# Ledger of designs, part 28: VH-VL binders against Protein LST7 (LST7)

Target 1, 242 residues: Protein LST7 (LST7), of Saccharomyces cerevisiae (p53237)
Amino acid sequence: MSSTVISLAHFCDKHGPRIISVTQSAEKGTLGEELLVPDYPTESYCESCLLQFPEESTRSMRCFIEDVPFITTQYSSIRYQLLNSIIKRAFSEETMIYDNMPFIFFDDLRGLNLVIGFKLYDENARGNERRYCFILTVDSRSHDDSMKMLSEHWNFIIGGFDKMIAYIKNIHKSEFLGKNKTVENNLETLNNNAFIGSYLRANKSKFGRNLVSLTDDKFLFVRIHKWNSFLLHTVMNENKLP
Below, E stands for the ipSAE of ESMFold2; O stands for the ipSAE of OpenDDE; V2 stands for 0.75 times the mean of E and O plus 0.25 times the DockQ between their complexes.

## First folded at step 9 (VH-VL; framework fv_anetumab)

Design e3 (from c2 with heavy chain Y32F; at its last look DockQ between E and O 0.61; V2 from the best seeds 0.70)
Fold by ESMFold2, look of step 9:
Structure e3 (fold): chain C 242 residues (1-242), chain A 119 residues (1-119), chain B 111 residues (1-111)
Amino acid sequence: as target 1 above (242 residues)
Amino acid sequence: QVELVQSGAEVKKPGESLKISCKGSGYRFTDFWIGWVRQAPGKGLEWMGIIYPGDSDTRYSPSFQGQVTISADKSISTAYLQWSSLKASDTAMYYCARQPYEFGWFDPWGQGTLVTVSS
Amino acid sequence: DIALTQPASVSGSPGQSITISCTGTSSDVGTYNYVSWYQQHPGKAPKLMIYEVSKRPSGVSNRFSGSKSGNTASLTISGLQAEDEADYYCSSYTDSDTLVVFGGGTKLTVL
């Protein structure tokens, strides 16, 4: 059955496009257990691709809003192949320039997709940046119906994604400045020597880093889960078809 | 200068083993995939598989799964393609090429290793 | 056995523009923008000319351009020169187990 979902994905230096998390809802009055995922070994997972909850054994996060379960997992047990296809298309679109400006694509298989890409600075990443996006997927073959639903919720959805992205960027900036205070102070003193400082550090070792590490916020994915659940709940309650 | 340099041409008989090499330089060898591509005489290009030398993660095209072994020695920045028992149909030019992610484009290419299998 | 469809050959005169097509399906070229193009002179390794449909690596002439419409990607060579005579291959990500597929190749003859 078709549903609206929110995904967080990134362009992994090793793998290319990969889903980090997906938030889905189940029927009101159920526990949504069909959306839960089993345990999997965290130690063998690509660090930058991994969904990390504070407790090591936790692989699914669930909450309830008005008796509707919302579940966030690393992958969708029922829509895994579709969502992987969606992110591979999304990251290949020429309008994916990681500037927080939303874009949309639609086709009969993948439905209507609202995408917002963003970047985080990281010397351990290829090109000194890590590339991410949030995607709202509306699984419908009717472009007009999907677009009407999206247009009715546009400001809410975009505002919601922007708020979460701003949170991530702000705590990432705080973590980065905390680790690099000496460099930041020197750049402020020397004025316009940031280019030289970047060169001195541009050749750091390259390896994957988790969003939890980049933000020093071990509850980051719990916050994303709760936020995406509220976004989906609001869209579901107000979703009307012409 | 990012370069991939392959081992020299080989003339072998059916049933013999062979291991050809691809040495990378001018970049961090462990940070990119190395793919192998076959080109039979007078034919087109055929993707065989890839390896990520940093952790030895290896993927094969279904057509080549079990037919060849892809490996790497990151200490000498070298990837390998090997056969345990060559067939006449293995006669081809074999290229290695660097890929930025597991299905990315190929740049640069090695010069190729011609493998001729005949008796 | 999976291949993108290219014409076997194309030809043109010096100074003209020519276009080489690469036709796939909605499982590859039609959906994704992970198409690349390679030039191969006789006895030489392939050389990357275009990646991600239309992007040129450093050192590739802007006479080479790429585009896509529907299930078909195109390589256009403007101001055709004798040294452009070579074989040309497209490549794409595909949803199949193979992941990457090549076209059958196109021989470009400069008359």
Scores: ipSAE 0.776, ipTM 0.892, lowest interface PAE 0.8, mean pLDDT 86
Fold by OpenDDE, look of step 9:
Structure e3 (fold): chain C 242 residues (1-242), chain A 119 residues (1-119), chain B 111 residues (1-111)
Amino acid sequence: as target 1 above (242 residues)
Amino acid sequence: QVELVQSGAEVKKPGESLKISCKGSGYRFTDFWIGWVRQAPGKGLEWMGIIYPGDSDTRYSPSFQGQVTISADKSISTAYLQWSSLKASDTAMYYCARQPYEFGWFDPWGQGTLVTVSS
Amino acid sequence: DIALTQPASVSGSPGQSITISCTGTSSDVGTYNYVSWYQQHPGKAPKLMIYEVSKRPSGVSNRFSGSKSGNTASLTISGLQAEDEADYYCSSYTDSDTLVVFGGGTKLTVL
């Protein structure tokens, strides 16, 4: 099993920091079945926490790159506790306030983690904002090796996350503008503050919304899976960390 | 203004059942957790458990698991703490408090319900 | 029982600054910034003074501040006033089966 994983997490209004998806790799030449999560209790999830694939019955997604299986699930069946701890720590960091600003933390238990946060404005969220982050986790006790790997692939990794985040933000914006035609006329003035202001005007009930709903992209998590798989494959092929 | 109002003081005997209440107002009751905290006379605060009234999701401290039942009625914005059989050791002040998420801070607090269990 | 460690008591004179410590472990205070502080006057309900280590709720005096270093969180009260005499409790998220834990409490006496 690969020591490197990519997670998407969010700050849930109900649960606090929660994992939305985890992308992992299995050994080359295998099917990676051990990483699949066909059934899991959904009671512990709210609407905002949900990993949603186009097929309602689909709980996991798998693809193969050069005979390496990549699997995306709601959570890691193997690293569940670890990753939960990681995301809780990640969201407790002050640096999460800044969009697309990468920060790194390392400890002996949680390994090396690169975190990139982003936010989406939503009038139905507490504080009119939903917070997310991508996390690249290197589950290794070797700080030096992990940092070396990260350094060698820094631009590629950051660039990849930036592209994903940009895509999510763009489609979210489009969805928002599509629903609020009156805002189209003031698009030029839509800075973060203006966006917040427009969201604040709507005395709407607060309720959970997942990323598919926020973006109106039913294939969003498929895209994320593909992106994550590509990133992991590229990073892993060049540096095999013990 | 956000407020939690708890039911009045209770004097009970060992073995009796009890249900105390906490009513929230000034906010969407279903969107926040309600936590229960025990404080024995002259002692510190003890986390008992929490409930999310929106879907009745409940978490207990291991120390209180099976000892009490936490419930909620969202239709009247009220959370409950109940005992099936009280013990003298249950004598304490019981507070309810609002939590933004399952392990978030407590704000505001109810005024507390004093429960006295004596033979 | 999982508990955070606080000094039993602290004291100060009016106008002074005092600090109350809250020591946990790497499973709680040491790893996560989910520390809260509560003030409790005799016969009253606790009041939130600080959340997430250093954030102050609306209506709480700026004399109250919070910080954390290592496994220890700290509440600092500057310009001590008579009204500050109370019990203070810290709280933190834990990654154990107990989601939230309280400290033992600190009695602050204003001399």
Scores: ipSAE 0.791, ipTM 0.892, lowest interface PAE 0.7, mean pLDDT 88
ESMFold2 (binder alone), look of step 9: mean pLDDT 93; pTM 0.946
ESMFold2, look of step 10: ipSAE 0.747; ipTM 0.878
ESMFold2 (binder alone), look of step 10: mean pLDDT 93; pTM 0.946
OpenDDE, look of step 10: ipSAE 0.784; ipTM 0.896
ESMFold2, look of step 14: ipSAE 0.759; ipTM 0.886
ESMFold2 (binder alone), look of step 14: mean pLDDT 93; pTM 0.946
OpenDDE, look of step 14: ipSAE 0.704; ipTM 0.857

Design e4 (from b1 with light chain S26E; at its last look DockQ between E and O 0.64; V2 from the best seeds 0.73)
Fold by ESMFold2, look of step 9:
Structure e4 (fold): chain C 242 residues (1-242), chain A 119 residues (1-119), chain B 111 residues (1-111)
Amino acid sequence: as target 1 above (242 residues)
Amino acid sequence: QVELVQSGAEVKKPGESLKISCKGSGYSFTDYWIGWVRQAPGKGLEWMGIIYPGDSDTRYSPSFQGQVTISADKSISTAYLQWSSLKASDTAMYYCARQPYEFGWFDPWGQGTLVTVSS
Amino acid sequence: DIALTQPASVSGSPGQSITISCTGTESDVGTYNYVSWYQQHPGKAPKLMIYEVSKRPSGVSNRFSGSKSGNTASLTISGLQAEDEADYYCSSYTDSDTLVVFGGGTKLTVL
């Protein structure tokens, strides 16, 4: 098993499947600087695809748990190609129905992957929804070894993803309801309000929105980073990683 | 209602330049890719490349990179396929088609533009 | 290197079912479910019949269905009719700079 990572991805209206963030560990006792991603061109990214930390120019986040560094970033030239293949497969699986039910797939190139998809309502998205998933990737030559690790931590990993997804959905609903209340208060409530409201929604512009915007939470990706680091550390620590 | 309408057939000589067009209507032109597909007489379909008119993000199949230029003018909802120097082997039907994302399916298709290159 | 293989021709009688195959590799049809099928009548532009392996766009007859097994996708036409006589192309996402590849096409003849 060479690495285990947690990714957050979405199905972008322009690009199709895209990685938003990946959380990885580095070797215990190091600073993990090889995983920190410096500035890089982002002109190929749309707003919905970008990893956004509170500090505008930050491209990576690092924390330490028991001297193990954990880094969350969007770009890794080597792993990114494999991760792109993984998400393109994941979003195309017939079992990806965005119902918070986990599914797994395995192949020799992409390893063992546990996926949970979810949706957020967004009138600015094609079809009025944005589709996401969290993916645990276990990169091991052996399917049996990967399944053993996954089975030993199944409930913990699934529960961890479920909690983060629930958090995201909850704060998104809070932002959505607050935003819609303001629009509703600016319209008449009689028949004109109903007609105007329907008309305005039907004419919504389509554009990409970042998860930070959808949740009105500048620290969302910091929370995701910390939570995913905790999940990875727990899995690695219980397996007595060297 | 969604429609792609292409410019008319062209008869050209080798070495001449050419720019053919594809005008979209009935949908938000800047929110979808426009792809170009070549079909030589009696042959199959070949993906040439794609453009996102909203920001002009353009991708080419390796077989066509450097052979053609794909562009768009979003102000008139029109995409273009352009040659600086035509060859006889460029004789083909050229279709534009809408794609929902960078590798998505093609729907709808334009009616096609026949390009004939001969002396 | 990455080519989708279709039979050159298939034929059937009215009322029968026929299947057109589209064989790729692990880098396209085998791994991904981004296969689509197009019908092209002579002198006409292609028309989307199936997308994402098995999904049918609005207005396409339920006589057309799609499936996949291993590296091979299949288009099945049931209740064959004279107007089904056309060329049929598959396409797929692929792990390459090409992004999308087409099959060579299959001529369906209704006898």
Scores: ipSAE 0.723, ipTM 0.871, lowest interface PAE 1.0, mean pLDDT 85
Fold by OpenDDE, look of step 9:
Parts: sequence; structure tokens; C-alpha cells
Structure e4 (fold): chain C 242 residues (1-242), chain A 119 residues (1-119), chain B 111 residues (1-111)
Amino acid sequence: as target 1 above (242 residues)
Amino acid sequence: QVELVQSGAEVKKPGESLKISCKGSGYSFTDYWIGWVRQAPGKGLEWMGIIYPGDSDTRYSPSFQGQVTISADKSISTAYLQWSSLKASDTAMYYCARQPYEFGWFDPWGQGTLVTVSS
Amino acid sequence: DIALTQPASVSGSPGQSITISCTGTESDVGTYNYVSWYQQHPGKAPKLMIYEVSKRPSGVSNRFSGSKSGNTASLTISGLQAEDEADYYCSSYTDSDTLVVFGGGTKLTVL
């Protein structure tokens, strides 16, 4: 099993930090069946938390690159507890992670993690903002090896995440402007605003929205899966960590 | 103004059932958690559990699991804490408080409901 | 039982600065910035003073500040006033089955 995982997480208005998707790799020459998740109750997820593929019944996505299986699921069946702990720590760190600035943390339990955050305006969210982050996790006890790998592939990894984030922001902006031409200025302002005290606002009834809804891109998570798979494959092939 | 108003003080005997209430106002009741906190006389604060009124999702502290029932009626913006059979050890002040997310902070707090259980 | 450790009592004179500590573990205070502080006057409900280690709600005096180092969070009250005399509780998210845990409380006396 690959020691490197890419997760997409968000700060849910209901649940707090929560995973939306996890992309993992299995051993070369296998089907990676162990990474597939069975049917799970959707009631445990709010609308904002949902991983949504074009086929509604699809819970996982799999592809193969050079005979290596890559699988994206709502959660990791193998690393569930670990990843949940990681995302809670990621979102507990100072808000600097939400401006596309890379943040790195390491500990013996959670390994090495690279976090890149971004925000999307949504009037139906508390504070009119939804927060997300991509997380590259190297599940290794070797800090030195993990850091070396990260350093060697820094530009590639960061560039990859930046492109994904830019794409999401762009399509979201397009969707938003298409519906609300008069609020163009709010998008830019919200990206720089702090969440301090926003929870005390008397808000109208809010409701959950997932990324597919926010972007009007039903293939968004397919794209993310492909990007993540490519990133993982490239990093893993050039630097195999034990 | 965001406010939580709790029901009045209760005097009960062991074995009796009880249901106390917490009514929220000044905010969207369905979009925030309501937590319950116990404070025994002269003691500290104890987290009991939380409920999301929007869908009635509920979480309990292990210490209170099966001991109490937390519920909500979103139509009247009210959360409830209930006992099927009270014990003398249930004597305490009970607070409800709003939480922004599942493990967030509490703000604001209700004024508290004093429950006295004695023979 | 999982609990955060606070001193039983602290005291100070008007105008002084005092600090209340809240010590947890790597499963709570040490790893996460989900620490809150509450003020409770006798016979009153707790009031949120600090959330997420160092953030102040609106309406809370800037005399109250929060910080964290290692497994210990701290509440500092500067320019101590008579009205600050109260019990103070810390809380934190935990990795355990208990989502939120409280400290034992600290009684602050203004001399």
C-alpha cells in the first residue's frame, strides 16, 4: 500500500472539519479492492460533505496508471481515524492556510502533511463562505525521508494543487456570476475576510451545498480523482518511501 | 439577540421522570448544535451531549449515554433533556448552550435549570 | 475520566495581570487549537471569554487573552478588576469518545 495519500477536506458548518474525498494507491498489479468502500449510510453526511460522482450510485472511482490502481472514496477504509485526526489539526491551525499558502506539519502519529487551503463564497453557508483544503499525507515515520520527497517534488506538488484550486475557483466564479451578476465584488472581498465573530450573526436559514452544486460541474470529482492519481503516481515513481 | 431560555427549577423524587427544555431565539435554530452541560453543586462543568435540531443528529458523552435522552422540536425552536428515572445523584444545574459545530465552543448559554432530586 | 488540569485557585490585586493554566494532552490541547475559556460568576451561567485558543467574542474585554504552548493553554487577564472575580473553566476538543472536555475550574479572587 502506498504511504502517500491525497485528501480533500472542508470545514462543515454542521460537523466541523470533515473529509470529502480520499485518493489512495494500491499495489502494482492488483485491483485495489481493499480500498473500495462498501455502501454506507448517506445520513451520516450532510449535503456539503458529500462526494458526488456523475452516476449517483457510484461510491468510488478507480483508474490504473502503469498497472497501479488509484482509488478515490469518501473516506479511507484503512486510514479513517488517521485522516480524520489530520484534517482536524489542519483546520485548527491559523487561517493562513486558506489563502493558498502551503502549510506543513509532522508528528509521529500523523506523519508528514502538506495542506493547501482555499475558500469559496456561498450565501447559503454560515458566514457566506465555505472552506476547503487539499492535504498530501505521507504516512511514514521517517520525517527525513518524507521531507526529502516533498522537497524534491515541491514545485510539482504545489503546482498541481494550485492548478486544481484555480480550476475550482474559476468554475465556481463563473457559476456564481452567471446567477448573481451584481455581486461580483463580494467574491474578492470574502476571500480576504476573517471568520472572527461570524458565528454570532443572525442568519437566515442556511443549507448545505457540495462542490458539484457550487461549481455546476458534475464531473468535478472525476477531475479531482484524475489529478490526484497523476500526482500520486508521479511522486511515487520517482521516490518510493518505505 | 441570540438567546437560550430554559425551563424552571424542578424538585423531584428518585424514580420519577423529568423533561426540561431549552428554547432558542434570535438565530436559525436548525443550523446550530445545542449542547447540554451538567454542574453538580459546588462542582465543575460536565459535557453531556449535543443535538443538531435540523436533523436531530445526537451525540452523547460516554458517561451519559443511556442515562439521559436529548431531543429537539425545531418547529418551536426547543431542545430537551429528559430522564426516565431520576437519581439523587442527578441533582445539579443543567445548562443548554449553542455550538457552531459538532465540537465547537458554547455561546450563548441558557440561564440553567436547577434539578433537585431528594427523598 | 479525561479531564483538563487547572489550578484550584489564583489571586491578584486590582490592576495586576494573572494567568490561569489549562493542561491537557496530545490528544486534546497539545494537538488542536480548539480551546475555549468560560467565566462563571456565582449563581450565573458560564460566559464564553475565549475560543479557539486566542479569539475573543464580540463584547468581551481586550483584557482577556488566550495562548497555548505545548499541552498547556493559558488565559491571561490584564488590569485585574473586582468584577473579574469568578470561576474560570477551560475546554477542549478531544480525540476520545468525548468530543469536548472541561477543566476542573479555577477560582479567581481579586484582593
Scores: ipSAE 0.812, ipTM 0.900, lowest interface PAE 0.6, mean pLDDT 89
ESMFold2 (binder alone), look of step 9: mean pLDDT 92; pTM 0.939

Design e5 (from b1 with heavy chain W33S Y101S E102S F103S, light chain Y32S Y34S; at its last look DockQ between E and O 0.34; V2 from the best seeds 0.00; counts 0 for: pae E 12.5 > 2)
Fold by ESMFold2, look of step 9:
Structure e5 (fold): chain C 242 residues (1-242), chain A 119 residues (1-119), chain B 111 residues (1-111)
Amino acid sequence: as target 1 above (242 residues)
Amino acid sequence: QVELVQSGAEVKKPGESLKISCKGSGYSFTDYSIGWVRQAPGKGLEWMGIIYPGDSDTRYSPSFQGQVTISADKSISTAYLQWSSLKASDTAMYYCARQPSSSGWFDPWGQGTLVTVSS
Amino acid sequence: DIALTQPASVSGSPGQSITISCTGTSSDVGTSNSVSWYQQHPGKAPKLMIYEVSKRPSGVSNRFSGSKSGNTASLTISGLQAEDEADYYCSSYTDSDTLVVFGGGTKLTVL
């Protein structure tokens, strides 16, 4: 029941805004088992929406930092449905959230939200792009308390999200350029209107792709879990100092 | 075997309180939501609301907001539907049903609890 | 306000195929794979027959199939049998203020 969580969300071509993963903590000294979601059906998740760990049956990850359990899962509760309003707003803001510029909004149900969006190029996606964001959500108990916590950790959280986003973008770019040599040459001359026209008219099959597939990194969500756990742990430790 | 077992039929008078139960077995009770569905005599199915027993997060259909209370006791794997003051119009069959994670379907369903409210 | 519209009744003879429609807004049907279908015999609880538009739970006869086109989902029952006589409900799981909506139900009569 942590007051602060980190979410990864995307805009699914089929389903609109959807949560991929949520990282949160349980009480120090516990195992956090109430947050684990083992043995759940995956039949309602499309490929692009699915949280995918290297073990096929595993749908949650746990680690411990100084006896605090941190769990990443794709929630199976109505709490997931409450997060949907947050991600719908995140993806509907008229400001451009996909250029690593952070923005903040407050929601009466879920509290203060810090959002950083990013895009990955993919010719199998509608519009040749897949849209994602990381969201830090701070408890809605008090606007003043959540603003204080955010202001104390602003640069740390933004820097942390930027670093993970840069990692994802670089690995995806390397995988994409390695497989699309001809497109690489034409992308380097993007101000060429002829290339833009012919590329946009390419009739590629449209289907969902997992971030694991886009990066060719079966451990991607393990890395995200560990990084988000580190970020949350640091924020909790700073807030406990007198 | 995943199973939901509901409490027995109730005959009540207007103004009385009532709490009916839905006990889950054969699965991790706190990992799935429990929804409540009303079916008035001769009528269709009406979704009333949902609870996630893991943290007690609860949502109600606008039609039922403020009319009932949905709760759970995870220590005995049981969800509840409760009225503080029954009305004759509350006469109906009440089902509980489990939802898989983030899905739009219900499986399994409880056997139903018939609630009859008459003077 | 979100609503799923079903015909009040349909009928067929043994051995025929029958189709029950379920029509809603694009957010209820056209943009979601969350359509499900339930069979309810008199005096019994509903039973899940189809989930995610077209998927069949283990143990449900392959005579039951589901599809979607535009804003309309369809349940098709082939090789109609007497025991198929029941009420049928469609449902959609939306991410609006209404998390679940049921259709009004369709009474299937086997002649």
Scores: ipSAE 0.000, ipTM 0.435, lowest interface PAE 12.5, mean pLDDT 78
Fold by OpenDDE, look of step 9:
Structure e5 (fold): chain C 242 residues (1-242), chain A 119 residues (1-119), chain B 111 residues (1-111)
Amino acid sequence: as target 1 above (242 residues)
Amino acid sequence: QVELVQSGAEVKKPGESLKISCKGSGYSFTDYSIGWVRQAPGKGLEWMGIIYPGDSDTRYSPSFQGQVTISADKSISTAYLQWSSLKASDTAMYYCARQPSSSGWFDPWGQGTLVTVSS
Amino acid sequence: DIALTQPASVSGSPGQSITISCTGTSSDVGTSNSVSWYQQHPGKAPKLMIYEVSKRPSGVSNRFSGSKSGNTASLTISGLQAEDEADYYCSSYTDSDTLVVFGGGTKLTVL
């Protein structure tokens, strides 16, 4: 099993820091059945926390790259519990206020973690914003090995996350502008701190919204799965090279 | 019905090895974690560690790290707790319990295995 | 050692409402929604009564309820019955090296 996983997390208005999705790899030549989402109660989830695939009944996604299974789930294993701890720490850091600013931390229990945060504006959210982060976790007690891997693939990893984040932001912006025709003239302000300030001042009814709703992209999590799978596969394969 | 059935009571001497078992039934064994909890006589519950049988990911409490080994055989839906060398202080009731996905709670619990270590 | 703090004992008369507190830190009860409560009768295994602070498993009486404020979680038992006499343990997921922590337990006596 791969010691490296990619997670998407958010700060839920109701539940605090939560994982939305985790992409993992299984052993080559297997089906990775052990990583699929089990039947579990979903009462603890709200709309904002939901991993949503095009088929509502689907809770996991699997693909194969060179006979390696990659699986994305919302929750599955003990590793997720560690991830929850990781997420809490990630969102507690002041550096998370900056979009696309990489944050790295390591400990013996949680391994090496690279966190890249981003925000989406939403008037229906607390503070009129949704906070998210991608997390690359290397579940290893070897700090040196983990850092080496990260360093060797830094540009590739960061570039990958930047692309994903950019895509999400772009489609979200399009959706937002489509609904709010009056804001077309202030497109540049959506990315500025000044716009954030105006959103924070708005006092509106708040409710949960997931990323599919925010972006109007029912395939968003499929895309994320594919991107994560590709990223993991690339990093894993290159590390096997002498 | 979801059930965890643990092995029977053990009476051992200091220095002996021991492996106790916890068998799950009524659910997909590989989809849930199994935690082990110690309860010394007249004392409270102590979290020892946890295993996810699906990938055998195992975590220990710092207090129990290196003191015990947690393992699982998914082919027979069984988790194990073992000692290489028992101490008198290991005398306790040991519970296994199922941990649902991404939870910090346990349900259901095994009936417990009493381990008595005396010279 | 990380531990959650519970009162050693609480008592109440039949029909009364009692509350058991569980106090942790910002690294466990304060930030985690994974607070759970267990009932343990003498010689029996613990039984889950509340999970995720306030959720009740199927089959558990609605007399049991859970809440949290700050770093303190609370179990409330309303309409106290003789059968409620037991030890009660709180638990929480933690952000420390110890993933799960239990309280010291509370002995509930029904007078």
Scores: ipSAE 0.014, ipTM 0.550, lowest interface PAE 7.9, mean pLDDT 83
ESMFold2 (binder alone), look of step 9: mean pLDDT 90; pTM 0.928

